# Designs tried in a protein design chat: VH-VL binders against UPF0179 protein Maeo_1037. Part 10

Target 1, 145 residues: UPF0179 protein Maeo_1037, of Methanococcus aeolicus (a6uvu3)
Amino acid sequence: MDKRITLIGSKIAKTGNEFIYCGVLEECSECRFKKICHDGLIVGKRYRIVSVRSAKHPCIAYGDGVKVIEVEPSNNFTILIESKKALEGLTLSHSDIQCNNILCKYYNLCHSEGMPEKYKIMELHEKIKCPKGNSLIKATVSTIN

## First folded at step 23 (VH-VL)

Design fa4 (from o6 with light chain A91S)
Fold by OpenDDE, look of step 23:
Structure fa4 (fold): chain C 145 residues (1-145), chain A 122 residues (1-122), chain B 107 residues (1-107)
Amino acid sequence: as target 1 above (145 residues)
Amino acid sequence: QVQLQESGPGLVKPSQTLSLTCTVSGYSISEGYYWHWIRQHPGKGLEWIGSIYYTGSTDYNPSLKSLVTISADTSKNQFSLKLSSVTAADTAVYYCARVDWESGYGDYFDYWGQGTTVTVSS
Amino acid sequence: DIQMTQSPSSVSASVGDRVTITCKASQGISSWVAWYQQKPGKAPEPLIYYASTLESGVPSRFSGSGSGTDFTLTISSLQPEDFATYYCQQSNDYPWTFGQGTKLEIK
């Protein structure tokens, strides 16, 4: 519903893809298209691509050019939560799982970027066998507006 | 105020090359936007031919790609259309137009030339 | 190519009438649709872009709606100067394509 228009590298411009907006790149600071690329997005927020136009446009930052996309803020996330907190329908304040093992295959699910401050647990999935022994469960969570 | 104006011969013989020029005033074609050619066969609808970006990159209608060349002369603030091996099917009013792409929402033909009639006949 | 099927091909109406023209895309094209008005011997003029945004200077009796595949141009109260041919156009994919046009004639 809160649709925004922006540009993204042509190779990753696919409907359904998500990305975290990280802000203006140095090479974009003087670009005449800085407005369309950056003004409508919030740093640190995750967006989902909802449509892609086929045309490629030249870009200094992307050698293969960029495509115009429509995006919406992501409102559903898959994350790992502590099992003791895992209850469908429950509202939680987000906090990362305390772990510094960046080589763990679950690291990104334990430290998901662009998460809202609060979310509602929509669906519980399988329990995860944490190498450190944490009792974790995979969950789909939704942003609370 | 942005203005576009087509120019070129109104009569072309079959198998020859149609050549048209669009002169732009009120805006430099080297500074931005897409510049397009569109044609309209007598009593028919509109057909997109192709475009040139302010950087010089071009896009063509696949149905005409092998026969169409669009170029730009920034020194004259003009862009041109060449259509080779013309037939009677290429008889049409030819329009040049500008597309404002930069806003994201304004991706449409915002300014048009008045059009120039080209007849293909022996 | 994306086909834009415009309907009706022609319509007769009177001054003051509400007129609706539809355009159906052969595939989803979000809101990348523009509408143009063309009078005899003249170039098309833009009316609506991005499906529903009114071009500057265009009377408010013109409006556009739709998203995805179905789009509509509406003239709420037809004026004498509105008798013309109207075209929809998609810019989602190259080649850009137009509807076949709707000729609006006086009844």
Scores: ipSAE 0.627, ipTM 0.861, lowest interface PAE 0.9, mean pLDDT 94
Fold by ESMFold2, look of step 23:
Structure fa4 (fold): chain C 145 residues (1-145), chain A 122 residues (1-122), chain B 107 residues (1-107)
Amino acid sequence: as target 1 above (145 residues)
Amino acid sequence: QVQLQESGPGLVKPSQTLSLTCTVSGYSISEGYYWHWIRQHPGKGLEWIGSIYYTGSTDYNPSLKSLVTISADTSKNQFSLKLSSVTAADTAVYYCARVDWESGYGDYFDYWGQGTTVTVSS
Amino acid sequence: DIQMTQSPSSVSASVGDRVTITCKASQGISSWVAWYQQKPGKAPEPLIYYASTLESGVPSRFSGSGSGTDFTLTISSLQPEDFATYYCQQSNDYPWTFGQGTKLEIK
């Protein structure tokens, strides 16, 4: 029941990749593939690609064409959180860690895009040594919204 | 309602070019997505030859790629197959077919022509 | 190329019997399998697509199942019009490929 069939740009059509569905583009309002691309997808929701058919099809939104994929909803993220806040099962409000070091190798784990307001800590992983001295732990979280 | 019909010579000499036409009625080729050729060898299974997207882009079975050309003529509502340098191995029943993108996922052939037998012999 | 292997190559059965035909893919293809029925002198006709979805107008005695590499077509209570040759076909990758066929014969 959770699987959906859709189309996505051929360069990102790989099993295991995730994306956030952003809705129908104005250029797609008269597209032949509009129904298969968009039916059953929820704006703002994260999806994981579970299979890819290899044929490419023309698309205005993707210059290198699109491929048919199967997707499932993905509610889980990997992020860094402060170790003092990290307790499995705890629900937290989403906020980015206050750090402007764009060159940090952990930057994207500290500044997660597309998360809803609240999340639940599902599993704690290893602690990391932040270059700025923050005490951070890697966590798998699930969205609550 | 939608009908596909193959036409062309039933007998072709070795080394010549096989040329077949599929005439579509009850549906415009330009309203469809992909149009396909499939063949069925005597006593053997089905083999996909290739497809044409309604705007002219093609995909071919790699085993035939250098020998096959598929084209479309939207003014006649037809698409065609040319297979060059034929041998006895090209003797088969040739079908044209449509892939269903309206109720399916572009994953199966919902309409087939009746088939035309082509024999390659001197 | 993805090889599709059908079993059995032929089945002898009687009206009212239940028949199962198997198709195995040489690699994972998710649910991208269709099944066709072909009567002598006629083109194949679609029965099932996406492994288990019946084509419009196909009797409910036909069903399909499977995912990954193993797929089945089941015909529950056979009718006289069901004696034909059946093919599976994968659409995961070009070139699209067919099984070698299963001939269902009257016993």
Scores: ipSAE 0.600, ipTM 0.834, lowest interface PAE 1.7, mean pLDDT 85
Fold by OpenDDE, fold request of step 24:
Structure fa4 (fold): chain C 145 residues (1-145), chain A 122 residues (1-122), chain B 107 residues (1-107)
Amino acid sequence: as target 1 above (145 residues)
Amino acid sequence: QVQLQESGPGLVKPSQTLSLTCTVSGYSISEGYYWHWIRQHPGKGLEWIGSIYYTGSTDYNPSLKSLVTISADTSKNQFSLKLSSVTAADTAVYYCARVDWESGYGDYFDYWGQGTTVTVSS
Amino acid sequence: DIQMTQSPSSVSASVGDRVTITCKASQGISSWVAWYQQKPGKAPEPLIYYASTLESGVPSRFSGSGSGTDFTLTISSLQPEDFATYYCQQSNDYPWTFGQGTKLEIK
């Protein structure tokens, strides 16, 4: 697999966890570990932690320190898609569901961050009753190469 | 051309404190990396003792933690090992070494001292 | 502590032979394994790090493989200068630990 090594806050450094890489922080600009932290990651992309080294390392950006992790780009995503587009095996271009209700319990599924530009619908799940009346279906999608 | 060299008494009496110093050249210990102590009992394998980070943070082998102190003197570009209450079991060749982890992939002892023999005997 | 069980403890081989040394970790340690060569009266010297990356200056006949718990050091064609003791080492968790060593001697 396309594993990368990076550092992440110790409190969230757990195998199986996912995160969105958001880029270089200002406080990281002069850090000697800038290379290991940032060179192997792509801004906006979601990564899955594959392994974690137990040792903590000091970091000016994280008061609790950071841990070395191995990550892979996330491949599977659970999202909501419009029912009319819901077909297993179909390749779609990603687009968020048009909704600004951040208090909706489905908001993150409608606006999943770190999504690939295109994905393949692998599995369809239950229909979701959207409070705004949108016809939505929960789906497992995977990144296409 | 990073070089490490151990120095200190080669003979220590039981119950006394073993003191060793590692002098580093070719790189400032205040600039980065982890600096480790490892020992090897005669005819045996290698045992990790502990380390000190360039910031001064230390990690010790739990089996030796209560007896081990690692410190650094950046002005001399040295780091030291103190092992208290020594016994015959502490007779060994002691190595200091550097660990490169900054590349992400290179987390290993990349440079070693030549080692110094310490014998615990009455 | 993470135990590194190295095998064999000793091996006799001839120049030109293919030699394989294995190291098994007591738990998953990803690829945080290094291999060292130690000759009598000398400090260990690194051969492989991150399980399979060859240290600079090390001959290409040396190679490392494995991940998780099982790791292997291979010498594809043994040379006279390769007779020594070899150690694996894990750096996944403190305390760092070594295998018990494999003495490679001339048959």
Scores: ipSAE 0.725, ipTM 0.888, lowest interface PAE 0.7, mean pLDDT 94
Fold by OpenDDE, fold request of step 24:
Structure fa4 (fold): chain C 145 residues (1-145), chain A 122 residues (1-122), chain B 107 residues (1-107)
Amino acid sequence: as target 1 above (145 residues)
Amino acid sequence: QVQLQESGPGLVKPSQTLSLTCTVSGYSISEGYYWHWIRQHPGKGLEWIGSIYYTGSTDYNPSLKSLVTISADTSKNQFSLKLSSVTAADTAVYYCARVDWESGYGDYFDYWGQGTTVTVSS
Amino acid sequence: DIQMTQSPSSVSASVGDRVTITCKASQGISSWVAWYQQKPGKAPEPLIYYASTLESGVPSRFSGSGSGTDFTLTISSLQPEDFATYYCQQSNDYPWTFGQGTKLEIK
């Protein structure tokens, strides 16, 4: 996979962590590190940190400073899918589960950010009891390139 | 073109403080980058001493931390090294250098001074 | 501290030879390795940064490779001006550290 170099807040700069790139902040517009931080990343895409340098660097956007990291696009995702669509090896177009209960413990799995448009179901896990009665199953899915 | 030049006394007595200055030309030290000191013992390898960021933040080698001070004078476009309580072990060629990290993939010593020899002797 | 173990300490070669110098880090340091050439009485000069990127103005016969813990500097066809001492350097963590150097001599 293609590694990218970027800077991220020191508190979340840990190997294995993932983040969604949200684009350029207003305060970054005139920053000399704008190229390092933002070029090569795609808005809305999820990235996995594969390496972290220990040194902290000052940043106007992060009071605790930033660290240099290497990242790769995330490939595997854990999500909830409708049981009727749950088949290992099947390719699906991503769609969020229709639910607006943001207080639900499964909300992030039903509305996972940074998902690819299409993915392949790699592994099926347990069925979950949806408070709204939806028939859902946990699945590991991978990006199709 | 960016140029660095070390200056200071070539002879220091034991227990005294070694003081060196690096004069930078072709680039303002206030504009960016990290500015480093490295030394090389006679016939031996290179040892990193410390650095100062263009904002004034410093990092030191733990082996020398208690004895090293790096500072910058932006008005003169210089940064300096002070090493206190020197011994014969501090005899070396001292280099100042710039580190390019702002290009994203850099983070190496892209420009070096020619080095200045410092001998610690009574 | 991260130790950079460089090998060999010295190597004798002839013009036109392929020369490989290795550097092993005591821990994973991704690609934060640079290589330098130092001639007698002169300051080190950068050759490679980020493990494999050639510094501007450096001849293409120089190349770097590796990631993690094992790194190599290669001179594909040695030229007379290449006889010097070479150093690897890590910048993954402070304190930055160098290999002990490899002296490349004429056979």
Scores: ipSAE 0.694, ipTM 0.880, lowest interface PAE 0.8, mean pLDDT 94
Fold by ESMFold2, fold request of step 24:
Structure fa4 (fold): chain C 145 residues (1-145), chain A 122 residues (1-122), chain B 107 residues (1-107)
Amino acid sequence: as target 1 above (145 residues)
Amino acid sequence: QVQLQESGPGLVKPSQTLSLTCTVSGYSISEGYYWHWIRQHPGKGLEWIGSIYYTGSTDYNPSLKSLVTISADTSKNQFSLKLSSVTAADTAVYYCARVDWESGYGDYFDYWGQGTTVTVSS
Amino acid sequence: DIQMTQSPSSVSASVGDRVTITCKASQGISSWVAWYQQKPGKAPEPLIYYASTLESGVPSRFSGSGSGTDFTLTISSLQPEDFATYYCQQSNDYPWTFGQGTKLEIK
C-alpha cells in the first residue's frame, strides 16, 4: 500500500537500511532513470528498504551503479541520545554528539544523516558503553513537523 | 509500433559460433534501456541468455558467460548475439526482447521478436 | 539461480471455467514476477507484471496475486482464445528464470 519503487546506490541497497530522500541531484537532471528514482518520494521523508533486486544499473551519481529497491516510509528510527535528556514522550531538539570515532560500532546511531530538527521519544532501550565515556541510551524516535 | 525481428542462419554445426541479429523498427535502440536475448528449448522451456544496455554494458546468464557475447550497432538499430562452441543442447528458438522501464519497473519483456529457430547438428 | 516451479504442468478446462495456475520461487522474490501467454508458433506475450499489475490491453479476466515465494495467475472465465501455454518469470535476480510452463487445453 505505502510501498514505493526507486533506485539507490548499490553500496547502500540492503534490506533494513534507511535513507532520507533529499530530492533530485543536479547530475540526475537528464538521467533516463530520473522518473523511477524520484517519482513518488517526498523530500525530507525517511524511507526503509524492504527489498532489493540484485541487478546493477549505470548511474552517474553512484559510481558503483544503482539497484532497484522497494521502500516504505519510516517515521520511527533508532538514535543515541544523552541519557539525561531521555524520557519517553518528550519532544527534543536535535543535538549532535561530539565524536569523531568513525570505527565505533555505534557511529551511525550518533551521527544519523537527515535528523529532524525536533523528534519525539517513542521508546527507550538499553544504555550503551560509549568508548569516549558519553552517557548514551538507544531510543526509538518519531519524526515530527 | 515497436517491432523486433531476429535473423541469422537456421543451421549451425557443432563447435561453431551461432550468430544472430535483432533488427528493431519503430523505435530507436538508443532511446531504450535494455535489450535482451532469450531462447526456448524444445521440451526444456525458456532460458534468459543476457542483456545489453544501450551504452554497451552487458549482463549474461552465468551458465553461458564464457560463451556469449551481446553487442549493439545503433547506426543500424540492431543488437546481436554470438554464442561460441555450440552443441546440440543449443538447439532452440531464439528471441530478442525489450524490457519496459516506462510503464513497468524494468521487470518484464513487453516486446518480443517473432523468434528464429536454430538447429545445431552435423 | 532462483528456480520457478509451476503447477499444474497441464490443465484441461472448458470455456467459462475458472483456472488458477501457481508458481513457487525457490527463495523470496517480493513481487518481482511476470506472467506470459504463449500460443503455438508465437512468441510469449506479457499478461501481468509486478505480481498483480495487468499489462495494457490485457482483459480483466486475468489477474495475478502473491508475494514472497507463492504466486498465482487466475483466469476468471475462460474464453476460446485463452487456450495456450502460460509461464511465470522472476526478475528479482539475474539470471532471470522462468517456470516450466502450464499448458491450458480444451476439455
Scores: ipSAE 0.563, ipTM 0.821, lowest interface PAE 1.9, mean pLDDT 85

Design fa4 (from o6 with light chain A91S)
Fold by ESMFold2, fold request of step 24:
Structure fa4 (fold): chain C 145 residues (1-145), chain A 122 residues (1-122), chain B 107 residues (1-107)
Amino acid sequence: as target 1 above (145 residues)
Amino acid sequence: QVQLQESGPGLVKPSQTLSLTCTVSGYSISEGYYWHWIRQHPGKGLEWIGSIYYTGSTDYNPSLKSLVTISADTSKNQFSLKLSSVTAADTAVYYCARVDWESGYGDYFDYWGQGTTVTVSS
Amino acid sequence: DIQMTQSPSSVSASVGDRVTITCKASQGISSWVAWYQQKPGKAPEPLIYYASTLESGVPSRFSGSGSGTDFTLTISSLQPEDFATYYCQQSNDYPWTFGQGTKLEIK
């Protein structure tokens, strides 16, 4: 098991949430919790929150404080991919969907942060109604390396 | 080495305010994170009273919240407990303690004071 | 508040015995449990934190295990200095709470 303990902003500290570790924020360079917040995580890697302690702690990077969490690497993602290339077991090169509609309800599935260059399709789900007319299907994918 | 020592009167009358001070040596309160008070009755287990963050923010056991005040004086390297309107139920050994945020995750008390017995009696 | 219930309330044992003490939480607390030893007239001393991590300087005959709601402290070969009262403590939520204690006595 590859569980890590860290701190994250209290607003997003919920079991099941995922985040990309982006390294030390400039505001955190003098933070007393710096070692705990950023140690033991790999820059660019996705993590899934598996437990949350309820106490809030002051932190300059998060106005509503931070909470201690347990995380594990997230190896599987749900994303949208082009339907014409979607077949279970295929390995594809990741490319963001060319769409800047940040208010779209599917935005985060089209623009998944921290995706590696290549992924393997593990399971196909339903097609979605893209507001821009793209032919997209929801899929569970696994990072490969 | 970190040492904590409680001080204050051992006998307090009902309805008065219990005041205790924890003196920290070998470590600065401002280098730590949270500083705690815990108490223990002879027939009961340990009860967490509350904590103070090194910047002054406090958390209190809800069962005591309206009665308890924890404060710190970093220039004297001390933190204090006041418990108002005491009754015989507040008779206990009172401990001050530090949580471990270095090798731990702020999840257990690595240093405790020796404890001071407080009796509430008319 | 999260209730921590210890079993047994007391244990009579001999030097060299293996002793287990359990602690059950009233709700899931992941691994946020610590164990303390307290001798008469003295403050509690930490043994284990994060369910299974041994505190520095604590003999290796002490071990902890468990997650979720069920936790165990084990002493693999009891020594004369181990006769004391043992407490578990959860740190998942404020207020932090302790088990009622387990008194380990000489048989």
Scores: ipSAE 0.589, ipTM 0.832, lowest interface PAE 1.6, mean pLDDT 85

